# Designs tried in a protein design chat: VH-VL binders against Lon protease homolog 4, chloroplastic/mitochondrial (LON4). Part 1

No score or structure here was measured in a lab: all are predicted.

Target 1, 223 residues: Lon protease homolog 4, chloroplastic/mitochondrial (LON4), of Arabidopsis thaliana (Mouse-ear cress) (q9m9l7r79to301)
Amino acid sequence: VIALPLPHKPLIPGFYMPIYVKDPKVLAALQESRRQQAPYAGAFLLKDDASSDSSSSSETENILEKLKGKELINRIHEVGTLAQISSIQGEQVILIGHRQLRITEMVSESEDPLTVKVDHLKDKPYDKDDDVIKATYFQVMSTLRDVLKTTSLWRDHVRTYTQACSLHIWHCLRHIGEFNYPKLADFGAGISGANKHQNQGVLEELDVHKRLELTLELVKKEV
Unless a header shows other numbers, all headers, positions and changes below count from the first letter of the chain; Kabat numbers aren't used for antibody chains.
ipSAE, averaged over its two directions, is called F for ESMFold2-Fast, E for ESMFold2 and O for OpenDDE. V2 adds 0.75 times the mean of E and O to 0.25 times the DockQ between the complexes of E and O.
[cut] marks letters that were taken out.
The coordinates of atoms that the task and the answers printed are left out; those that the model quotes come from them. Centres of patches stay.

## First folded at step 1 (VH-VL)

Design ca1 (framework fv_cemiplimab)
Fold by ESMFold2-Fast, scan of step 1:
Structure ca1 (fold): chain C 223 residues (1-223), chain A 120 residues (1-120), chain B 107 residues (1-107)
Amino acid sequence: as target 1 above (223 residues)
Amino acid sequence: EVQLLESGGVLVQPGGSLRLSCAASGFTFSSYAMTWVRQAPGKGLEWVSGISGSGGSTYFADSVKGRFTISRDNSKNTLYLQMNSLKGEDTAVYYCARDYYDSSGYFDYWGQGTLVTVSS
Amino acid sequence: DIQMTQSPSSLSASVGDSITITCRASQSISSYLNWYQQKPGKAPNLLIYAASSLQSGVPSRFSGSGSGTDFTLTIRTLQPEDFATYYCQQSYSTPLTFGPGTVVDFR
């Protein structure tokens, strides 16, 4: 798949993310993927640059434009997200996160868009009836209900997940009540005020109970 | 792409034992939970057993609990079902299948099945 | 154990028909319901997971709906390749259980 570096935050499964692709070769490759009915790419968070202090979005964009091939693969996190290319309008590309990926090897070392081979990651099996995991799930749900009811801060973040959540809080609360454990953990992390390192940690955690615990920590900070 | 190939199905006497194998290819085997589902001739699907990606957790249907054991060898990309104290009611085509993302019991890829006949 | 029932047990239909199959759980399973298609002599194929999510590669004429205890699978504009047996399955708790199946025969 084509590896797309994300400068500011990882793509959490279930969320929409607009990105701006200024490299015409990358943009052309994404358009071609859509034409071939293979509208997927890998989205990987850019690792922190030790030399970057108080880096602005424009400074980060300059770095992304210069990173190619082996340099780029060394500067992105190994675990990322399978991203559906929903739309392309000019330089703006809308991505929809589907599932976790791990880079296994680099396919191309040319100056062409970085292409990598990936393994599709799966959550570690868990018992839906385990009382401890169930208790954590309900704590996450309860905390999310409180956050969504008491503040409007999350409306924009919630809108990037589901259209139902943008219509009325009632529909959003009902919708998330149907989420399975992994989906609730991802949703809660994605709407939280977590920094990119915390969200990347959630994305990398394949143990569902531990992921719910990480998400609980993140959403509790919002209350 | 993803392939699952079952083997080991044969005719066995009641009270006998048999081990089924499922060879997996085309994906990172250790990252996925696996399951066995059976289907008696002319009947519907019945879930038999499931195993976590690491092999640390196993699950069984009540009808086979205590008689069947599920295991896996991640270094060989192979899933096993050890069947002991076989009964006529165990006669079925046995399918291995891969769980979808999140270990939710969604079976996205299936093998062709292997027929086990328990008869005198 | 969660018991699954399907209605009808069989139906006869013609190409171009729209058909609906119902699945009921003996207790609430939220949206933890999957639908499978099985053709004679072949392994089952996943059609729909989480009650309403269409599996990649499955034609859009298939759709699922429902939550709690009542679920439906709808096939719009039935095609020749759709004559098969359809099973629902709950993934809410172990033991995982399948419905008895619905046979869709050519009229």
Scores: ipSAE 0.000, ipTM 0.411, lowest interface PAE 17.8, mean pLDDT 82

Design ca3 (from ca1 with heavy chain D99G Y100D D102E S103W S104L G105S Y106P; framework fv_cemiplimab)
Fold by ESMFold2-Fast, scan of step 1:
Structure ca3 (fold): chain C 223 residues (1-223), chain A 120 residues (1-120), chain B 107 residues (1-107)
Amino acid sequence: as target 1 above (223 residues)
Amino acid sequence: EVQLLESGGVLVQPGGSLRLSCAASGFTFSSYAMTWVRQAPGKGLEWVSGISGSGGSTYFADSVKGRFTISRDNSKNTLYLQMNSLKGEDTAVYYCARGDYEWLSPFDYWGQGTLVTVSS
Amino acid sequence: DIQMTQSPSSLSASVGDSITITCRASQSISSYLNWYQQKPGKAPNLLIYAASSLQSGVPSRFSGSGSGTDFTLTIRTLQPEDFATYYCQQSYSTPLTFGPGTVVDFR
């Protein structure tokens, strides 16, 4: 799949994200994927620099525009998200996250734009009737309801989730009440004010109980 | 107008079984979690059981777990509580109410209650 | 399980008084606390949800406050219809638990 670097945050499954593709070769390749009814790419968060200085947003954006092929693959996290290319209008591309991916290798003949082979990742098996994991699920649910009830800050973040959640907050709240454990963890992380490293940690965690625990920490900071 | 009407409360001998019903009207029943709360004569409120809007998730107080079963029929707008192996301690007025922990909604509407007496 | 306690267990007041009832949770429940009023022979009625939000149709003389473990229900300018039993209830975690109730009676 074509590897699209994300500068500011990872794409969480179930969310949509607008990106701006300045490189005409990359943009043309995405347009061709949509034309052929294969409208998918991989979305991968950029790694922080190993510099003694903290990376800045503007430095990250400049790197995204310049990095190609092998240099780019060394600067992105190996775990990312299968992204559906929902629309392309000029340089704006709308991505919808579906599931976790891990890069296995670079395709040698497709370095510009960077094309990679991926494994599709699956959650580790879990016992949904286990009292401990069930208790954590309930804590995440109750904390999310509290956050959404008490702060208006989350309204814009909720709008980046599936269209079913864009109708009205009450419809979204009823919908999430029936989420399975992985979906709830992803939803909570995606609407949280977490930084990119915290959200990347959630994305990389295939143990559902641990992922719920990570999400609980993120949403509790908002209460 | 939201209305909840309980029925089925009668005198039952210890060890017996009974099914309570709660008929709901005035709202989209399947969109709300439902709960049963009981109150022994002269005592306080005790949460008994809850069920999600779809019926896919159920919850019970430890005192009734394994003996009581909660269910719903969304096509009939009706909530049920199946009570088995009844004890004298189960004697109470049983209320149905809209809302539960899963949805984190408060119990905003209550039925009038139905009295269950467990005695010989 | 989260244990709920209320103080006082009962109080006597006169019409026009301002009264307060306290509720304490055995662990933090954030703002997931509801207050109910029950009159003799009647079903409970929701007064306040999310610790401080007044239910539609409830008189403004009722107010709630608190977060975490300590919560308060206040009734300003007590009216004759306010003599009842009041219950707090946590909705943070299953099993859902109620306080033992506070009886507000006339003397």
Scores: ipSAE 0.000, ipTM 0.432, lowest interface PAE 13.7, mean pLDDT 82

Design ca4 (framework fv_cemiplimab)
Fold by ESMFold2-Fast, scan of step 1:
Structure ca4 (fold): chain C 223 residues (1-223), chain A 123 residues (1-123), chain B 107 residues (1-107)
Amino acid sequence: as target 1 above (223 residues)
Amino acid sequence: EVQLLESGGVLVQPGGSLRLSCAASGFTFSSYAMTWVRQAPGKGLEWVSGISGSGGSTYFADSVKGRFTISRDNSKNTLYLQMNSLKGEDTAVYYCARDYDYVWGSYEYFDYWGQGTLVTVSS
Amino acid sequence: DIQMTQSPSSLSASVGDSITITCRASQSISSYLNWYQQKPGKAPNLLIYAASSLQSGVPSRFSGSGSGTDFTLTIRTLQPEDFATYYCQQSYSTPLTFGPGTVVDFR
């Protein structure tokens, strides 16, 4: 898949993310993927955008255009997200996150855009009836309910995930009550005020109980 | 305990063929790229060939392209080097080594090495 | 192909000395440089990767620095077990290439 670098935050499964692709070769490759009925790319967070920001007279988007091939693959996190290309309108591309990916191989012939082979990651098996995991799940749920009652910022962020949550707070609370453990962990992290490194940590954690614990820490900060 | 054990090195006549094996244990073999590096008697190290973790990508030094083939059997935790049309200058100790990263083409450094197997090509 | 050169070709030092070995690439390789140690009759072992990252289990007296075309390996407070041949290796482009080696002899 085409590897798309994200400078500001990782794409969390279930979320929409608009990106702006100024590189015409990358944009053309994404359009070709849609034509061939393979509307997917990999979205990967940059490891060290502070060093990229040290480049004189460059914007973040120009820095993304400068990183290619071997330099780019070594500047992105190995774990990212399978991104469905929902729409392309000019330079704006709308991505929808589906599942975690891990880069396994750089296609050596790929120069522009960077193409990689990936493993599709799966959550480690867990016992949903385990009392400890269940307790953590309900703590995350309870904290999210409290935060959604007290902040408009969280309600605005939720709009990028589910349309139901933008209508009424009570409908949103009912909707998230039906989430399984992995989905709740991802949702809570994605709407939290977490920095990009914290969200990347959630994305990389395949142990569901540990991921819920990470999410709980993030949402507690908002109370 | 990571362990790599090379085998197959023998005396072969010029123009002959030989297959080297490297048996891996102590780690998840399929999660790592692998490489062959050789060293002629009294000389320095020379990279020969590399293979990605899946075996889907293979790479060769110019001196062996078209003559050598690298392959792996992840179900048997074994790396192979098939050497054809052997020349006197192929005489060397052949090491197999583990690439720290699964990906070939990102960053290649070799964190564990086997003991080596000597291949001698002479009449 | 990227050519690697090392200097000096050999050096002699006493226990407790600090030494520096230099490695040069024929073109820029960013930080894609590794250092290996090889003792007589043994396989090489990895000391440093990515120009400056110390491999787990390697003594802290070893350090690497540099970027682009010029790199150095420094060994502080030499120990008897440090007599060996040291090789640099670029991982920037295939074919991968090693330097010719530097022999470190203890007096």
Scores: ipSAE 0.006, ipTM 0.519, lowest interface PAE 9.4, mean pLDDT 84

Design ca5 (framework fv_cemiplimab)
Fold by ESMFold2-Fast, scan of step 1:
Structure ca5 (fold): chain C 223 residues (1-223), chain A 123 residues (1-123), chain B 107 residues (1-107)
Amino acid sequence: as target 1 above (223 residues)
Amino acid sequence: EVQLLESGGVLVQPGGSLRLSCAASGFTFSSYAMTWVRQAPGKGLEWVSGISGSGGSTYFADSVKGRFTISRDNSKNTLYLQMNSLKGEDTAVYYCARETYTYSGSYEYFDYWGQGTLVTVSS
Amino acid sequence: DIQMTQSPSSLSASVGDSITITCRASQSISSYLNWYQQKPGKAPNLLIYAASSLQSGVPSRFSGSGSGTDFTLTIRTLQPEDFATYYCQQSYSTPLTFGPGTVVDFR
C-alpha cells in the first residue's frame, strides 16, 4: 500500500481525517488508486526524535515534503491504519480509518511514492465473560456517556467520527452502545484529549483489556 | 483461481501430536490472514485458530489454546496447524480458509475454503 | 464468548418455496454477521457477509438482513441445489463463533 505520513496524530479506525498532499507524485498515485477501485493507503504517524513541543507545524510540514523512500520509512511508526481515500479535491485528501496495519517491508523500486507491504492486525483473543474486562468495558461506556453530554467535546472531537455520531448526541449514544470492546476502546481514545503518543499507544495495543484500560484513563481525564 | 488443499489428517492416539498443512495457490498468500475451522462428525462448525498475513499475530479458541500452534511459510504458500496433547474431542474434519474483509467497517469473512482433512483421535 | 443460536434447527421445503432462517447473538454484534452454506460432504461456501452483502457469484435469490442481535437469511424460489445446511457466524469478537446450523431438506 502507499505509505502516507501523518505529522500531528494517528488515524483511529472509524474516524475521518483531512490531509493535504502537496507532492504531485503522491497525489497522482492516490488518484490512480481510486481510479483502479482500490481506494486505500496506509496512514502512519511520524516519529519524533525528541520532544514534539520544540517543532512548529510549519517546520514539520517542510520536513515531510523532504522525506522520501527509505528515510521516510525510518521516520514513521510501523503500526498505522488502513485508510480509505474518500475524496480528493485539489491537494485535500479525506481519509477514513478502517483497521490497524503493521509495515512488514518496503516494496518501492523507486522511492517515490513510498510503498510498503503490510500485515492487517487482529486483536488478541480475550474472554468476553471475564468480570474484570467486562467491568472495564462498562466503565469506559459510562464515562463516555458522561463526556459526550459535554457540548465542547461533541463539537470538537466527536464530529470527526461517522456521520451518525456527528448529527445528534442520542445517535452517538445508540451507536456506541453497539460497539464491541475493541471498537469502544478506539472510539474513546479518538474523542479524548489524548496526545499523539497516547493515541499511538492505543492503536498499537492488541490486548483488548489493556487497550480498554488505556482508553479509560484517557476518557476519565475529560471528566 | 483460488485453491486451498489441506493434508495431514490421520488416526492418532490421545495425547499424541499431529501437524496439518494447507497448500494455497492462485493468490498472493502473504496478503491474507488465514484460519482453521473444524467440524466434528455430525456436528457444526467451530473456529479453531487464525493467523495474520505476515505470521506475526496468532489467535486461538479457548478449547485449543496452549495445545495448538498456527504458523505459515509464505515462501512456500503453506499454512500449518501443529496439534499437541490431542483429545478425543479434537476428532473433526479440519478446514483451512482465507480471511478477507470489507474496507468499510472492516467486516471480516471467510471467502474461500479447502476441502478439509479428517483427524481422528482414538485409542 | 458470544453464543449464536439458529431457528429452526431443521426445516423441510419444496422447490419453489421461499424460506427464512433466523440467527440470534447473545449480545449485540452490529452487522458483523456472515452466512455460509454447506452441502453434504463438501466444504462450506460464503453466501452473505456483513449481515446483508451478497458474495460475488451467489444467486440473487439469497438475501440477508438484520443488525444487533437478530438476523435472517432468506432464500426465495428455492432450487434443488439449495438443500444444504446453513450457518451464521459472528466476526464481532474473538473467539469467532458459528451458529449450530439449520438443515434445509426435501419435504
Scores: ipSAE 0.000, ipTM 0.441, lowest interface PAE 16.7, mean pLDDT 82

Design ca6 (framework fv_cemiplimab)
Fold by ESMFold2-Fast, scan of step 1:
Structure ca6 (fold): chain C 223 residues (1-223), chain A 121 residues (1-121), chain B 107 residues (1-107)
Amino acid sequence: as target 1 above (223 residues)
Amino acid sequence: EVQLLESGGVLVQPGGSLRLSCAASGFTFSSYAMTWVRQAPGKGLEWVSGISGSGGSTYFADSVKGRFTISRDNSKNTLYLQMNSLKGEDTAVYYCARGRYYGSGSYFDYWGQGTLVTVSS
Amino acid sequence: DIQMTQSPSSLSASVGDSITITCRASQSISSYLNWYQQKPGKAPNLLIYAASSLQSGVPSRFSGSGSGTDFTLTIRTLQPEDFATYYCQQSYSTPLTFGPGTVVDFR
């Protein structure tokens, strides 16, 4: 799949993310992917460069245009997200996250665009009737309901999941009650004010109970 | 209750320009994507343009790309469609509608009454 | 661009009938399909979103099904107010596209 670097945060499964692709070769490859009915790419968070004190988003965007091939693969996290290319309008590309991916190797012999081989990651099996996991799920649900009532986080993000979340907060609260364990963990992390490293940690966690625990800590900080 | 009211549709000569407005009330306007859909007399529906709640993302049908611009003023609860280089084929009733999301997709749950644009010499 | 087609282009029915309208996409659109109803001289009204989800306030006699490229709208026990034009619309990718419409008339 084509590897798309994300500068600011990882793409959480179930969420949409607009990105701006200024590299015409990358943009052309994404348009071709959509044309051929294979509208998917991999979205991977950029690693922090401790030696580079670039706090500007414009500087980050300029650096993204310069990173190619092996240099780019060394600057992105190994675990990312299978991203559906929902739309392309000019330089703007709308991505929807589907599932976790792990890069296994670089495919592209050219430096532009970077193409990688990936393993599609699955959640580890879990017992949905386990009392400990159920307790954690209910804590996440309860805390998330409190967060959605007391903050405006729902306004910008929750409408990507269901129509109810764009009508009224009460409709959104009802619908999230129907989420399975992995979906609730992902939703809560994506709604939280977590920094990119915390959300990357959630994305990398395939143990559903541990992922719910990570999400619980993130949403608790919002209350 | 949710209400959308289009205005600005008039007779315009080919090559002319026109701006349509859609006044929204009864909901938090900035929280919803908005769209323009048109319908030529006796014909079917054609999607024209869409805009995100913040106004940061805009989308256009191929037939209007480069000629039309969509924008919004969230402080005034108003959606706009700036139409330039008008052609006879742009003659239609123009509807604004409120967008909702389901995953990556959208659907339009409330529609205005429409405003008729006629492009003729 | 994703092209949408509908069949039939028109049908005649009587009150109490059950009818089915078909919509086809030129490529897979998963479940990202909506159905709208339009009565003469009026704006469209949303019936179904995401292929099978009934919009609140829409009578339960309306139902949608399908995924990928083939979709159907079914109206059970047709009522007088159901004589209208019906449009499918894909929301999988921009540009968004509507089907050409199906006219449901008397007789």
Scores: ipSAE 0.000, ipTM 0.407, lowest interface PAE 20.7, mean pLDDT 81

Design ca7 (framework fv_cemiplimab)
Fold by ESMFold2-Fast, scan of step 1:
Structure ca7 (fold): chain C 223 residues (1-223), chain A 119 residues (1-119), chain B 107 residues (1-107)
Amino acid sequence: as target 1 above (223 residues)
Amino acid sequence: EVQLLESGGVLVQPGGSLRLSCAASGFTFSSYAMTWVRQAPGKGLEWVSGISGSGGSTYFADSVKGRFTISRDNSKNTLYLQMNSLKGEDTAVYYCARDWGYSYGFDYWGQGTLVTVSS
Amino acid sequence: DIQMTQSPSSLSASVGDSITITCRASQSISSYLNWYQQKPGKAPNLLIYAASSLQSGVPSRFSGSGSGTDFTLTIRTLQPEDFATYYCQQSYSTPLTFGPGTVVDFR
C-alpha cells in the first residue's frame, strides 16, 4: 500500500481525517487507487525529529514534502492505520480509518510515492463476558456519557467520527451505547484531548482490556 | 541501526535494591513498548515486565509483582527497571528488548546485564 | 496465567536434516505466538511472529504454523548455525510466557 505521513496525530479506526496532498505524484497514485474495488492506503504518524517544532504545523508539512521514498519510511511510525480513500477534491483527501497496520518492508525504495508491505493487525481475543473487562467497559461508557453531556470540548473531535453525531448530542449518546469494546476504546481515545503520543499508544495496544484502561485514563482527564 | 545497551548489573545482597538502565538508539523510542526478559544461569527465558510507549501502562510477571517497577524517560531514550527486595532467585542476565505492542514479538534485544544476588 | 510447553525438550540432528519443534498453550491464544532462537552466550533473536510470519532477515528454511493451542516450528535442511535453543512465546495476554525451550544439538 501507499504510505501517507500524518504530521499531527494518528488516524484512529472509525474516524475520518482530511489531509492535504500537495505532491501531484502522490495525489495521482491515490486517484488511481480509488479505481480499484477497495481503494486503501496506509496512514502513519510522522516520528518526532530532534529539530522539529511540534507546535509548527506549517513547517512540519513543508518538511514532509521533502521526505520521499526511503527517507520517508525512516521518519514514520511503523504502526499505522488502514485508511479508505473516501474522497479527493483538489488537494484535499478524506481518509476513513479501518484497522491497525504494521509496516513489514518497503516495496519501492527509489520511487515516488512510498509503497510498503504491511501486516493487518488484529485485536487480541478477549472474553466479552469477563467481569473485570466488562466493568472497565461500563466505566469508559459512563465517563464518556458524562463528558458528552457536560462539556462542548468534544465537538471538534466528534464531528470527525464516521457515525452520525452532527445533528444533536443525543444521537452520539445513543450510538455509543451500541459500541463493542474495541470500538468504544477507539472512540473515547479519538474524542479525548490526548496528545499524538498518547493516541499512538492507544493505536498500538492490541489487548482490548488494556486499551480500554488507557482510554479510561484519557477520558477521565476531560471531567 | 537499532541498538539497546543495558547497564547496572552487579553483585547485590539479598533484600537489597538495584536499578537497571537500558539506553536505546536508532529508532523513535516513545513509539515502542519495551520489555525486560531475564534468564537465570542454565535456565530458560522468563518475561519480567513491560511498559507501553507512553509509559501509561505497565505489566509484571507474578514473581516480581510488588518488588519491581518499570519506568521510562522518553526524553533520554532510556528504560529502567527498579528492583527491590531482591532474592537469590532473581539472579539472572537481564535483557532489554523492543516490543511491537505484545503481539509481534521482541524484535531487537540488548546484550544483557548480569545481576547476582548472593551473600 | 497461560502455560507453554515444548516438545521435545532436546533433539539431536545432523546437517541437512529437517526438524520440527512443537509448542502447546494451556488455552487458546489464536495466532499470538512467536518463536526465538538463542545461541550460547548470545541474546535471543526473533524468527517467527504471529505464528507463521517470517521475521525480516531470517532464512526461508524456517517456517511456523498452527493456531489456537498447537503450534509448530519447522527447520528444513538444517545448517550448522541452526544448532541452538528455540523458545516459543505467547503474546495473547499478560503475563507473557515462554516455553521451556528446545535444545537442538549436533548428532
Scores: ipSAE 0.000, ipTM 0.416, lowest interface PAE 17.7, mean pLDDT 81

Design cb1 (framework fv_cemiplimab)
Fold by ESMFold2-Fast, scan of step 1:
Structure cb1 (fold): chain C 223 residues (1-223), chain A 121 residues (1-121), chain B 107 residues (1-107)
Amino acid sequence: as target 1 above (223 residues)
Amino acid sequence: EVQLLESGGVLVQPGGSLRLSCAASGFTFSDYWMTWVRQAPGKGLEWVSGISGSGDYTYFADSVKGRFTISRDNSKNTLYLQMNSLKGEDTAVYYCARGYYDILTGYFDYWGQGTLVTVSS
Amino acid sequence: DIQMTQSPSSLSASVGDSITITCRASQSISDYLNWYQQKPGKAPNLLIYAASSLQSGVPSRFSGSGSGTDFTLTIRTLQPEDFATYYCQQSYSTPYTFGPGTVVDFR
């Protein structure tokens, strides 16, 4: 799959993410993928550069334009998201997150854009009737209901979720009441004010109970 | 090919009732939020009502609350608008439109041709 | 309810002109704003959603911008088929509301 670097946050399954692709070669490859009805790419968060003294998004975007091939693969997290390419309009590409991926190898060092081989990741089995996991699930649900009623910023984040829960707060609350455990963990992380490292941690956690616990910590910050 | 076709618009007396239908084809009807938007002769667009894919959630403009009901039959790919206690100001072309369920913007990407409802003595 | 206003109410333009239409919301609606085009005797057609996203099949001469309360629709190099009425619409909360429309007439 084509490996798309994300500079600011990971793509969480179930969410839309607009990105701006300024490299015409990458953009052309994505358009070709859509034309041949293989409209998928991998979306991977950029690792922080420990040597970087820059704190600006503009500097980060300038660096992103210069990373190619082997240097790019060393600068992205190995766990990312299978992204459906929903639309391409000028330089804007809309991605839809589907499931977690792990990079296994680079296809070719000279390839532009970067293409990687991936494993599709699955949640570890869990007992949905386990009282402890169920208790954590309901704590996440309760906290999300409180935050969504009172915080306009989190409501703006909800607009990026792929199910129609932005029509009204009550419709959104109904939707989340029907989420299974993994989906609620992903949703809560995705709408939270969490930084990119915290969201990447949620994405990497395949144990459903632990992922719910990570999400609970993120959503509790707004209470 | 997505198609929406409204029907049921006729001349009706004030205080009367009327049911509009919208026949949908070319997409998985139950996956999409549906809406009615009306336009009085020579006037602008007015949103009337919306319904979720399941039919469990319905929304109305203040001008029609308590008089209109929206419903759908997903087995027949048909949307309905039941209009009661009709007033002269309900005279309009009524459009059926599709909302995109997996994009969170509440926009209407496909519209029917409209059906004219006239409320007059 | 959220009230929407548009300016101008009408404008006259020639083919090749570039025009802008403004839409204002009575409260912040983030980017939950859509633009529609309606030709005489026809149903509306979606042009722009989420304030700035161009609908598939819509010519690139159309563009949208803005957030919060102030939004603009721009048509670059106006074509004969662009003479129509344009409406903005907020989808931030129900009831959804449309602007009163802007009529773009041939000069």
Scores: ipSAE 0.000, ipTM 0.423, lowest interface PAE 15.0, mean pLDDT 81

